# VHH binders against q9m2c9: the designs that were tried, part 21

Target 1, 358 residues: q9m2c9
Amino acid sequence: MACIVEDPQRAGQSNETQIALISGVPDDISKSCLARVPREYHMAMKCVSRRWRDFVCSDEMCDYRNEFNLAESWIYALCRDISGGVFLHMLNPFSSRRSWKRINDYPYIPMREGMGFAVLGKRLFVLGGCGWLEDATDEIYCYDAAMNTWFDVVPPLSTKRCYFACETLDGKIIAIGGLGLNPNAKRTWDIYDPLTRTCKSCSDVNIVPEMEDSFVMDGRIYIRGGVGGSSTAVYSASSGIWERMDDDMASGWRGPAVVVAGDLYVLDQTFGAKLTMWCKDTRMWIHIGKLSQLVMKQPCRLVSIGNSIFVIGKDCSTVVIDVENVRKNKMNGVMVCSSIPKTWDDDIDVISCKSVAI

## First folded at step 3 (VHH)

Design a46 (framework vhh_7nfr_2)
Fold by ESMFold2-Fast, scan of step 3:
Structure a46 (fold): chain B 358 residues (1-358), chain A 122 residues (1-122)
Amino acid sequence: as target 1 above (358 residues)
Amino acid sequence: QVQLQESGGGLVQPGGSLRLSCAASGFTFSNYAMSWVRQAPGEGREWVSSISGSGGSTYYADSVKGRFTIARDNVKNTLYLLMDSLKSDDTAVYYCARSTYEWGEVYAFDIWGQGTQVTVSS
């Protein structure tokens, strides 16, 4: 007779009775109740039982929270220390004491330049990059923000690339252009999805090999790159067509960009730091306000949550700008600012920032 | 060749302590969450503990919480289970296991060791 041993995570697929999440309460009601607990307490919930841990880490938990409009966007900063080690800092903007916290759980990620950083659902992805002794790579590293665990993603990116545009659109990660030993890579884009593993080549002259910055707005990916950031292009995902960017819009893209409620904001870092907004109706850049160069260490990264822009300096010092009034009054808005102190880590550099909603 | 090899099991008296080790080879150890799973005679497999890839997060079954400690050494590619205040109910074969994942999912254990016997009796 053969002994059948079931995998612990697959025990529920046997003839065993299902264990209730909350004694005396149906699972659907229990899940509804657990999903309403604020994100800051999710780590404590994982310590209650294996069933609670599995639910809190599940896509089902995220589905309930999205359905109830309870998802909280937290900010994750991909940082590099003086030794070239790569790690994450995390900020809960809803905490009464908003402070950056280092995530001590990270795999060995080699020191690389030109890495892509993207969010898909509850997961953060670090893609590609190159080193002094390494050509471009196709390696991907993944952090699950619900599990608080790092793991690698297989299969790897279809094309080895660095200094490329990396954006999430239509539930997939899109990697556009960049450099590598493959001469065709600089005019191609990859749609990273292991189910489809699609890679497309484009002969379009609007694809810039070296990408400096990108953003998604109205179903389109805007990219800036080339020598001194002099070239721009727009990719329309719905049509697959490359378009020329509006010259007036492009001329004001002089720093990191972020989209808030359908409007483009740029932090002009040319001399100091100035927040500007692109007014679609008038086709003009509007100056919103200035940030002190003594507080903000350039280069800065931008993340939007609701009507707020988080300006994250190289050292993680952060300025929070409420642009609700500015957005509603495009010509004469008032910018409201608050600050969050830098981390206590020595000489860290912020590489990229993304928000993850759970 | 991906392999997990457990060691450190044996006979111990109730209230005693044991340290289990699991040597991993054939994959980048630090990139994977690792787990300990046990199977008592005549029973199904029971999850005991898990540790994240770098060791920053640990999880324990209620039956072992406060008595067992999971740890890892990513330089030596070794997983540990430190078992204190052992009870007769802890008698089982202890397996080292690697968590499976695919694009967007972590769902099962894909690599298992051969197991190491732990017997708690007087």
Scores: ipSAE 0.000, ipTM 0.133, lowest interface PAE 20.8, mean pLDDT 76

Design a47 (framework vhh_7nfr_2)
Fold by ESMFold2-Fast, scan of step 3:
Structure a47 (fold): chain B 358 residues (1-358), chain A 122 residues (1-122)
Amino acid sequence: as target 1 above (358 residues)
Amino acid sequence: QVQLQESGGGLVQPGGSLRLSCAASGFTFSNYAMSWVRQAPGEGREWVSSISGSGGSTYYADSVKGRFTIARDNVKNTLYLLMDSLKSDDTAVYYCARSTYKWGELYAFDIWGQGTQVTVSS
């Protein structure tokens, strides 16, 4: 969770008179009531008064929504258009009107390959990357989902990186390895804390220079990279030690990975699209089911919300798979709960996806 | 029309001093925190300093603490940056910006000036 820091916007508002949030109602009760309003109405609430806007945008509202289990999980996709432009798209997967919507707001994010995409609370981060005419960058872009605003000043990474592992752990963004003309990018990592900008420079021979995929499970960061994804490594946050990944576990990591309630799922894309799960008890991969290549354009991206895996195709067409019955050891195969179509005919590609609880 | 207009930049020798001014128009100046943001050649934007709407609170980047002073005149709708003991690393275009939000070391602004060039060289 984000720490409360001194706020220049709050300081600017110190001269303004304050009135009751809702006339005739104590502020604590008013805040409880406002926190219960579904997110789809939050933009309208910002138009009611400056006081309501400030509360809706605040960490306090986020705290109330989390305390009352009211936070809604939305999916944000980082997408590229035919001209190489980069945009955020958003989806409420549990809305009756389930549809992807484009966020057409500033700043323009330069098109780069190998960018990191990370979430801290209600904020989304786009980090690093490289281009055909540009070596690796240390630039970071940050979007606040509650304010619907991009930050204009974001401290850069300590090292320029592309094709690196990018995960959040213990309230920080961890950027591991990658490529760049800067020799410090290779076999090093940055711990990025937007509250203090803490930088830790460390190197390890187990860190490969080019990363293909990563995930967080049980306080550890798993990474895969190198030629054909043959090199793996595991970072343990509690011990600060780099370990070797289980060879049997690594052998099944043949596509995008996602963790659902502490269990690892991989969409194996080598012979079609096959969902598999790593069984910790037996140390074996279990086949869950198969998706048609004709329906889902590869490469696919995975996002988990509750007991569901959202398989997001290259064109943003989405399939929702409920794995609750697998977790209850019923193993009744893949249950497709729904599909969510793309909402545009323009050629766009999904680069990365994350879930934001807000 | 809402606008911010910087002035006071120029060439100065290391160890010298400059005073930047920013004239604000088209909004109630005293209701907003104001900031100075700089951009050196080939680098991204770097936040330098902020001042609350009343002027009661001031904030500085570690690189300028003790050397720079931010001030405002709410009667004249003007923001100032007093720069002492200038270093070659202070060479940049300095922008006046209206502050909307801060979280940790991240800043959001909605109105920007066109910038004023500060060059520190011998």
Scores: ipSAE 0.462, ipTM 0.777, lowest interface PAE 1.8, mean pLDDT 81

Design a48 (framework vhh_7nfr_2)
Fold by ESMFold2-Fast, scan of step 3:
Structure a48 (fold): chain B 358 residues (1-358), chain A 122 residues (1-122)
Amino acid sequence: as target 1 above (358 residues)
Amino acid sequence: QVQLQESGGGLVQPGGSLRLSCAASGFTFSNYAMSWVRQAPGEGREWVSSISGSGGSTYYADSVKGRFTIARDNVKNTLYLLMDSLKSDDTAVYYCARSTYEWSEIYAFDIWGQGTQVTVSS
């Protein structure tokens, strides 16, 4: 009996320097073809050969997919379990069986409150936070969604922060305000530039200390904070100037906010849960519809993909709302909903949610 | 150098049991999800089971649910597959693999063992 076995480590053997990426096809054309494969198959592609894995994990593939509008947004939820362990869950909204899946347990991230969660390109960042017996931290953890790997070494924030606003704008992560041991931390913001791997610190007397929520719209960062979420401000990264938010717009910001196709939506949680939209033309809030508080555990997190809002409950139970007809027709009560059930124990809590395009 | 070495395979009668082991070296074992993948003669690779780095989450292919149990010992840097009620269809080379990402429908692997043969026959 002859020994014949397919070597699963064959993924490395096809990466000799003269071996084509795809047999019979020039590498430039092969890369173009591979970059057009749907994201759900990228993990399988990494198993084909080391050359395919290197390309799939590369900035070259990510940049190509972004340039040709091939990038797909998947949802990542930062969660904590009953033991206080922190981990990522992921949802592919384009899968026929839409279900939440757990990403591996690496790294061990200490249990912290008030952590920032930001996305820049293909990377997820977990920043700052405070513990039960420790002050705010400046530590940053980075996960690369194309490599499916955490980075061991990430430069820290310039200032230790918790309960701060964390957004991406103009290729940089901006961490605004929050609480920390330094009494001036509440009036500062850090600009983290991944190209230079540097963190620049700025200050302004108009920044409120504790941040509750933030969003990016039309090249500006909107923040809400202070006692009962009563203080709002707008940051223009291009000018470096802080402005006051439109009072009518600010009055309707009573829960988590999300921007869909340039329009602001808020899940108003003041009394019940009501989805509302800010109409720029009339400068008025439009009531879209109600969600059952018995189905959606608060606090809810909002993520937008295309014309859909994903309302993610504390337990990861998810309602998907198609707002295309609302956006185009501005009609009250026109909501198309579907649901994605929680797939694990009620004792798992969602801390934050972001989408990552690859 | 990162290495995975399987052991515990062999010839067993239908309805029998086997315990596979995988010794890991060259990396922090507890920081990675681990998987078992099998390949039957003349067929492609089939994912069998995965376990999270902590051991708190386990996943199984429908073909092995209720029969196989995946476990790990992070002190000994060892992965296990406990195989009960073996069937002729379980005949394959079983590979230990380090997972770069976990999902019940698809898994990405960056490090593989050499494999151990399991034959269920009579």
Scores: ipSAE 0.000, ipTM 0.100, lowest interface PAE 23.0, mean pLDDT 77

Design a49 (framework vhh_7nfr_2)
Fold by ESMFold2-Fast, scan of step 3:
Order: structure tokens, then sequence, then C-alpha cells
Structure a49 (fold): chain B 358 residues (1-358), chain A 122 residues (1-122)
């Protein structure tokens, strides 16, 4: 008697689209298990199968890890070398032996001055900039930290800009001010959403053409620019209008700024290097401690992860400051510091730094 | 072997129409979003249009919206770009590209076709 057997051709046709992620385990449970694996093993997971690679690289995995507080923030430094090439260095701050690693992905970005550097989800964006023989550009380059690859095509900015403020707020990149032959760059801002590409051209007397520094705090974008960094302004996302910056707060913004646990910290570089914190309740700057500028190669970039400030020097030499202990001890405490050595590469310059949570 | 092969380019006058085709082989076509990317003489690459694996979602660059239509035939493993009301600014080499399961906000492509030339001139 002939037995009824599954059609092998039909089974074969279904294999690529219906192969289980983990044999004997439903995909929902498999995805939950894979999403809980520490980030350092994600590259190895991509080598297991195409379905594992696709899941690890997916927005689904990233969203799951964020929802269940599994995401790990790693630091990415946008660097240039003596040849004028632009590349990324990456640091896993939770590794047992902290070390900077170069990302060797092709092609490299052309070196430009005044480029923006922003993070949106798992992706890093390099925007705009200009050269000595090149006017401001609208080009955007995107690196996906989950895929570990650069995108071949990214929609450009609506306005060509260099030396502008570049911040992420409410799921969008906001490009404010800057220089260029296009008059729309001068004292205007654009909201860049890669999906909808919303462009709101508005001008304000507080938007200076050339930006020096910016940060996001409490749903607001703070900018500083102009001659000697003397002009400040605040964009409020909730009101959609430009507000005045507190004059006392602005007076202490004398170096790189970073927000840690809702508090503003500035590395004041006017005489030496002093870490200061803005106290919202008293409206006063608190002196936290002093760092030797002879040890830190200026210009320094600041990135926060949890309760730690990473002070990244020009050569990627890094000092880590635990500010939770500093806050508890105030002027009575000693800063808790650790160090991470510079990269193997000589003659590199750090342009900008951001953290990416995956 | 994974391959993408474009066809249908040519010379047309302004206001004319063209249909580009891209034949895909060596992978499960319906599992991938597909895109058209163009490169004008002396310019960088410009994304034109994308379509989801099922064909249920389509996206267009503002410069071509309302004039171009992207479509796919998952039975024939073929991607199409239907171009109406062509302008001189549409002159470029048009490339078929496979998305790396990245869809919506940013585009990444791992496989490219050889390209097909579209020239719009009077």
Amino acid sequence: as target 1 above (358 residues)
Amino acid sequence: QVQLQESGGGLVQPGGSLRLSCAASGFTFSNYAMSWVRQAPGEGREWVSSISGSGGSTYYADSVKGRFTIARDNVKNTLYLLMDSLKSDDTAVYYCARDTYTWGDVYAFDIWGQGTQVTVSS
C-alpha cells in the first residue's frame, strides 16, 4: 500500500521563508532568547545563519531590547587621519578590558570641516560640511551599528550646510544654522526625518550663522555660536518656538557640554580643565573637580553613559568620570576616575563622539 | 549566484514615458525590498523609489513622486519602474538594487545591477 508523503518540492520551496530560527522552538520564543544575548556576541550570532543575521540586524530586535531595558550604549568616535580619510572608532565601555577599535568598512567618507554627527536609533549620521575648495554640501552618510555597514544611498539634507548645530530630538535630526551659499542656511533650521523628510524653514535672530556647540536637555536644544561663542539660544520642541537661555546658565558654558541623568555638565576650559555642573534648583554652577589639560589632548569631546562622563581627547585617550559619586559628595568628594588608552593609530583627530544603544 | 539585470533604458523626448525592468536571480525575491537608484552625469547616486517585498508599500523621492510608479512581479522575480512625464533632469544611469532588509527611514543595498542608461533630450 502506498503511503501518503509530504511533497519534497513543496517542502523545499517553503524552507527559506519558514525555517525555524532555533530547531524545536517557536520563533516568538527564539526571538526573545536571541534578543537577550549581550551585544558583544551579536557579530558571532550573525554568522550562525541568514535568518539569525536578519533578526540581529532588524529593527524588531533593537525595539525589543529597548523595550525590555536590555540595550547597551557603546561609544562611536568620528575620526580623521593624516590622509584626510574619515572613519569610526568604537568603544564597548562594559568590556572587561576597555579598548578603542577601528571600524574598517568601505568606502570612507571624504574629510570636510563643520560636519554634523547625529544618532537616530541604531544609526549614526554624518551630515553636511565644506572644504577649502568645496562649498557646503547637503550629503548625508549613514552607518548602521547593528549591521556594521555604511548605507550606499541616503536622502540628502534639504539645505547645504556647514558649521551648524546637529541634534536628535523626537525621532528626527534637527539641523540649525550654519554657513553656505544657499541663503536658507543662514539663521534657519531644517528638520530631517529620513522617512517623511519634513523641512520647516524658519529664521530667528538668536540663530547664529556659525555654530560652536549644542546639547539636548529636557526636550530643548541649546545652541552656542558666533564670535567667541558669545551667542546662545534655546529651541523648545513642546512650544515649537525659540526661547532665551538663562543668562547665568549661559555664562558658565565655557567648554564641551554633556547631559547626565538630567543634569548639565560642562568641562570649563578657560583656565585648565574644570568639570562644573549646573544646579537647576539654585541656578548656580557647582565646581565638581579639576582635570589636568596636559593629560587631556584638546579639543575634548564628552559622551555620557549612565552616570559616567567619558572625556575623549583629540587622540582618543579617554578619562571616565563617575558623576553619581561626585554628586553625592559635592565639593567634599574626590572624583572617581579611570582611563582608557589611545588607539594604535598615530596622528588621528577625533571630530565628534556619540553613543548608540543596541 | 545572486544577480540583478536591468533593461528598458533609452533615448526619449521630454514628456515621454519609459518602462525599466530588473530581472532578479539567485535569491528569494519576495523576501527583499527592492529599490531604484540613479546617477546623473558628474553627480552622486540618488535614491529614486523603493518597494516592500510583498509590494504592499511603495516610497518615492519628491523629485519623481506622481510621475514614476514602482512595481514588482514576485512570480517572475522582476522589478519595474514606470516613468511618465520625463524631464531632462531625469537623465541618468538607473540601477536596480536589493535592500538588506532595511526599510523605511534609510536605505542600504548589498546587490546592484549593471545599470541602464536613460537620456531625456529634445
Scores: ipSAE 0.000, ipTM 0.226, lowest interface PAE 16.6, mean pLDDT 78

Design a5 (framework vhh_7nfr_2)
Fold by ESMFold2-Fast, scan of step 3:
Structure a5 (fold): chain B 358 residues (1-358), chain A 122 residues (1-122)
Amino acid sequence: as target 1 above (358 residues)
Amino acid sequence: QVQLQESGGGLVQPGGSLRLSCAASGFTFSNYAMSWVRQAPGEGREWVSSISGSGGSTYYADSVKGRFTIARDNVKNTLYLLMDSLKSDDTAVYYCARSTYEWGDAYAFDIWGQGTQVTVSS
């Protein structure tokens, strides 16, 4: 979207008198008012003045909206087209007419496989990966969802890796294991801390296999990898301790996983698509419902927002499942509350998806 | 209209020194933080150094601290990078860039120079 922005040279000139955000209103009250505007209007607000743009793009506004439960989660899908171009699709699930929209490409995002995709606050990170003509990389690409722009320079990972576990926990991005020319990559993990602005590398753990899937639950990172997905491990980021996963829990991890209100849901895609939930009390998987494999192009990705699971197909076709009533024993089978059609821009494949709250 | 023009690059032996210059035009130079960014053959962009609009604050990548000095002349609209004790790892194209958005050591720029080649080799 085009925005009318004040001339940067004029607006950037320093002066002794700071102009108010809203004429006749103190800045603290003005900021409180601006922070309450729905996210869909934030792009338009950036066009009002440089001061409004700076506030809307600031950590201050993001922090305020989170503190007062005003933040809205939008879905971002990391996609690859037929030519191997990498880009983001974005979905506002709260819009009256929902559709996937392509975000402008970074001038150079290399075609890579086995990339990590992580969200930290208002920022999206694409980490590592390997290409047709290059081994694993340590490059990181960062998109700021409030600025709607990619950073041109981002500090790299300490270790080149692809096909690794990539999760956020306790305000940090954690990249675990994977493959690379450095033989130590599979026995290391990187902790990227935005507060200290450093990437810390850790080692001295059992060999971590090639990762297929991971999720965060109860302050732990669960990972699955190896031949047939038979190897699992649990990492406690706060303590640095590696643990074994419950064998019964691991046996049902047969597809993409998502955590909703402290409960683990897995979409078992071995024969069709079956949504299952792990019951901690009984140590058994509960069948929630079945989705048609003809409607959902596999592999699917899962994102949770509130009590809803967004099932995103390989082509961005999406179904929304409400799981609030599962615990209330009022739902038998899959309750599809809505659907969102696939994008028709190009033949695309979804690599990963995350929600970003602003 | 808005442009940045680098100069001062070249071939130098390890341990040598170079002074890079960047001439800015088409905007009020003193209103913007300026940065030097380098890109080695086959590698991604690496931030090297930044200086505030007034010149009162300077920042350096750990790899160049103590060896490089960033400076600016707001009267002449010129940015400088003084490079001492050059190493083979400093071989790269050096770009002058106007900073628009910063978060930690992550940077977004709206105007880039053409770049100047620095080669450190015997």
Scores: ipSAE 0.393, ipTM 0.752, lowest interface PAE 2.4, mean pLDDT 80

Design a50 (framework vhh_7nfr_2)
Fold by ESMFold2-Fast, scan of step 3:
Structure a50 (fold): chain B 358 residues (1-358), chain A 122 residues (1-122)
Amino acid sequence: as target 1 above (358 residues)
Amino acid sequence: QVQLQESGGGLVQPGGSLRLSCAASGFTFSNYAMSWVRQAPGEGREWVSSISGSGGSTYYADSVKGRFTIARDNVKNTLYLLMDSLKSDDTAVYYCARSVYTWGDVYTFDIWGQGTQVTVSS
């Protein structure tokens, strides 16, 4: 439950009471106990009392779970339905009965092409995009995964963008390139902080107007765009400048990319689906395996959790690939370990996927 | 014109019930969380209850939990507060407010109604 503030000098919290979180237990110990409860039970905990709900939804609980390595990453898929509306599906990968569940609380976001999808802490952001008869927008929508609610008002982007690269790095959302009515936007990048609305716009010849894919690895943002995905560039956060991407590395980037334990994996979707890995030590692409297109609907999206890659098809059907042996020993072993079917009979399309740790 | 208009206040005996209504106009009502905030004579404002835009989530101050119910009708653009088991301490002007949920896990209010007086006395 959110804190209500009308005046900073007079914070509007619920009237304080001496009621303990857990009868006979000091609050600091109670919070430690509550924070150790698996995420699947957090919704039930919110029904116990308002104080439990407030704690479960708080940054304090999130920080505690992160500090003690208790946080669980769940997968959120941004989807569109047949009417063009957008909504979220959620998957708990730790559940024995793993299945996609629809989140019913969402804003009336019009379906836009080229939207950004990003994660900061416990929150999911949907940014920018353009419509059939709508120019690029600067609107942002935010979903809080701990509260299970959408924000009513979110500060907008500094620049209207669609078909741009959208990544989180160093606690900020970075929006790179894209199309819009501002002619300077196509070769600019902005760092967006929802709290301070910090914006630094710079032009760089390595930033192409239309982005197709991006990923973060080792404090750097890699982007691919332009005609047929022919242009690549790398942003270095430490130097604040854009660099040319290694041509050998770029040559293997022929589909969605995901980083698992510091290593880059790409699902090459040009003819069927082939999983490959970039070996940093040898500077070569290694073929991992093939996936059947009969069950997996393209385009696919990739999300990593631990040593697993979740390959999410257009219809939300999911295949889980364990790459622990590949990462550790560079083996071309058995990669496909399980599948998760789509539970909905409705026509839906997956737009983007992200994991949120709580 | 963006406007909130409360009604339904009045004098009621302890243990009685009242239903407050708030008619919203000039904005897409279902896109906003709504709140009830009260102010007793000589006191500061006290948050009472909030409801999400969809109506799927409701929140209550400890002082009213179990006695008050917040509800909304998005077809009629109307917010309600159903008040049961009223106490003398519930005497206040009740304001309907449009809630602006900010990045900092806080609500602020950008539009307020004129208020409706609730008096609980024998």
Scores: ipSAE 0.000, ipTM 0.183, lowest interface PAE 16.4, mean pLDDT 77

Design a51 (framework vhh_7nfr_2)
Fold by ESMFold2-Fast, scan of step 3:
Structure a51 (fold): chain B 358 residues (1-358), chain A 122 residues (1-122)
Amino acid sequence: as target 1 above (358 residues)
Amino acid sequence: QVQLQESGGGLVQPGGSLRLSCAASGFTFSNYAMSWVRQAPGEGREWVSSISGSGGSTYYADSVKGRFTIARDNVKNTLYLLMDSLKSDDTAVYYCARSTYEFGDLYAFDIWGQGTQVTVSS
């Protein structure tokens, strides 16, 4: 159920503004109570009344939840099935069952390789990509996690891209490099912002054409790509400067990367799955632990929530690693794990994963 | 049972004018904001214009401002798009849609018409 674009006459009805959100309770207390309801019940709350729906959909609800530190980060996995259909799986890590659930909804997203997946606010964006019978695209699809609905109209990228770096930084989605029939794609990036209705492209000769992986740390976008995955680049959005990545740091980037509390973690997927952490002080990679490939189907994707790393396998089987102790004792890290079973859907593949806080 | 049905599309010369209509049924028309969305050959959907349920507020994409006018008749349950100074890049299938949610340039609709073809060509 989506929030309605409000007609001023409907929103301004005096009797609706006089009716309490909760009978016998002042509205300020009612809003505080409603804001404390766990995210899993928000859809049901929208069905109670128009006033509840309007509040749950409002920025005011967001403000209360942020002020009370109640925002819940849920994980969204972009998946494809055997038929080539593209869809989202969702995991609520705060649920007692902690199970993956499929989001079954329109629109049909074409099966593409090298798609970008990014989060901006409460919205998930699927950008670009290419197909066996299709050149790179500029199409974007957007899912609103608060409204539980797909947008029907989403402005495209300025440049058609696939196999590009896609990150959110300073409230904008930045799509860097990649491949495309347009030769300009390889050395350009798009800064995409649907809120301010701006989309601009920039160019730099140091942008690597084929992107394998990227991450954001300390206001910078780190990119790995090129032939054999040996080229690295660092972009500082605030200064607009392209920097060199530390060679020792780059040498340890052998798999998916995630940042937890300002520290870089990499799941080295060569000869098994090994979690490592970059120690900024010593400029050394620290071995944290090893995951069995018998329980984790590669390639894996990483998402961080709080002090935990969620390692999501190709089939959505998930291992949760608590790195709180690693952060305190970097030289003697101990890996504490729990698991979440794969989805009931057969023959699915995880393409990318992100978290959305609501 | 909710339905939207467009009409008024056709072939027109550059600089010409067309009036599109959308007949709504199965819901209280005046309670909903309505929009026009177009899709050009080989392109994605592009939002064109929106009008509030009362008709008191209208919104336009920058590409059509000053050339297109959105209007509604709540007694007749009909939405209109008056298109002046048509250009070749206005060639698209035009859809009438019931607006549910917007965020910046992102738009969501729950009910769509079948579309009406507008071709601007010599």
Scores: ipSAE 0.491, ipTM 0.810, lowest interface PAE 1.8, mean pLDDT 81

Design a52 (framework vhh_7nfr_2)
Fold by ESMFold2-Fast, scan of step 3:
Structure a52 (fold): chain B 358 residues (1-358), chain A 122 residues (1-122)
Amino acid sequence: as target 1 above (358 residues)
Amino acid sequence: QVQLQESGGGLVQPGGSLRLSCAASGFTFSNYAMSWVRQAPGEGREWVSSISGSGGSTYYADSVKGRFTIARDNVKNTLYLLMDSLKSDDTAVYYCARSTYEYGDFYAFDIWGQGTQVTVSS
């Protein structure tokens, strides 16, 4: 019987055990050197050898970069055009040439309304939604940001949902409420673990059917939905129960929300675009500054990286706001650090934005 | 040049058996894990089974465990799916695919066959 090579990974590994990652350097030292290379060069590193590619895409490299605080958060925008399905744009905020770039499309992601967008580790998830000619779906699409590829087969959600809240908490995706053919979907939430494929379904009267917005702060998921965003609720992970949201806090939630260093910021879109911050101590909203509606196309999405808020307009035009001085000195005013122009791509709309650390 | 071609699908009664074949060409077949993926009418893709390059390891979806057997012949560059105790829920187009990346039960493939229709009905 001939010696049989197990699979592509095994075949390459058998040959590669005879070849050092870096000539004249032990592999453990080589790996620590490779793991310290800025993320923007990781694609080029994958082209050096199969061993470099395997390491760059590995959990080992991801774990090392996280342990030594080397991980970089890049922004991914889930976009839709009129003619096609959904796709991703990516922004490297650490690049001197800050610009949005379209990444490889998955051929069969259909055009859908009310999709969920979540991040777990190095992977992005697009969940659920409905179409003009179809009811709510349970389909999930997953993109691996380290491998730079879509998975072809991803097991579906247990419940078909659209216009639902979708957040990551304690290493799991939590899908809350929404519309669907299941009559119970409107008042249920699913706690989904993608590694074990385990899904726990729960129900609660405090969950409103149609969700508009959500955020995670202090181990809690805040949701807003219903007519004019008038209904709010909060899920406490520590107690496992749904609670009423502070009415004063809820009254200021008039646009997209983001949490920076434990503080809630909202871009109030009621009369123009105004950045506000919730002060926990005084239970009052603090006005930070105004943004021009001529530059920022609503609806906007917010993503935080470090002490900066990235305000991403409907067309991907982006304004970067530094809130470090607000947080440290309690000073009024906005420090706009930079702006990033919209993509050169044709007519697109941003649906949701998330950051992925690698 | 790199191609996968399925055959062996057809109409079968509940409780019946079918054997699907997939002929591979244009690559070193024994170096790649291979998979069967199915898609039922109106549903998304479902992974069915995988086999390592050597044939030493096999994996099955819970819905087909004990009923289906995946096998390969590395001399003939052919992948097989032996389907026993077929149910109406097994009705789908069955695709042969070359495996490239896995994460839990998530699968990525770079080469797909055209598919073969399996219909289980009275």
Scores: ipSAE 0.317, ipTM 0.711, lowest interface PAE 3.4, mean pLDDT 81

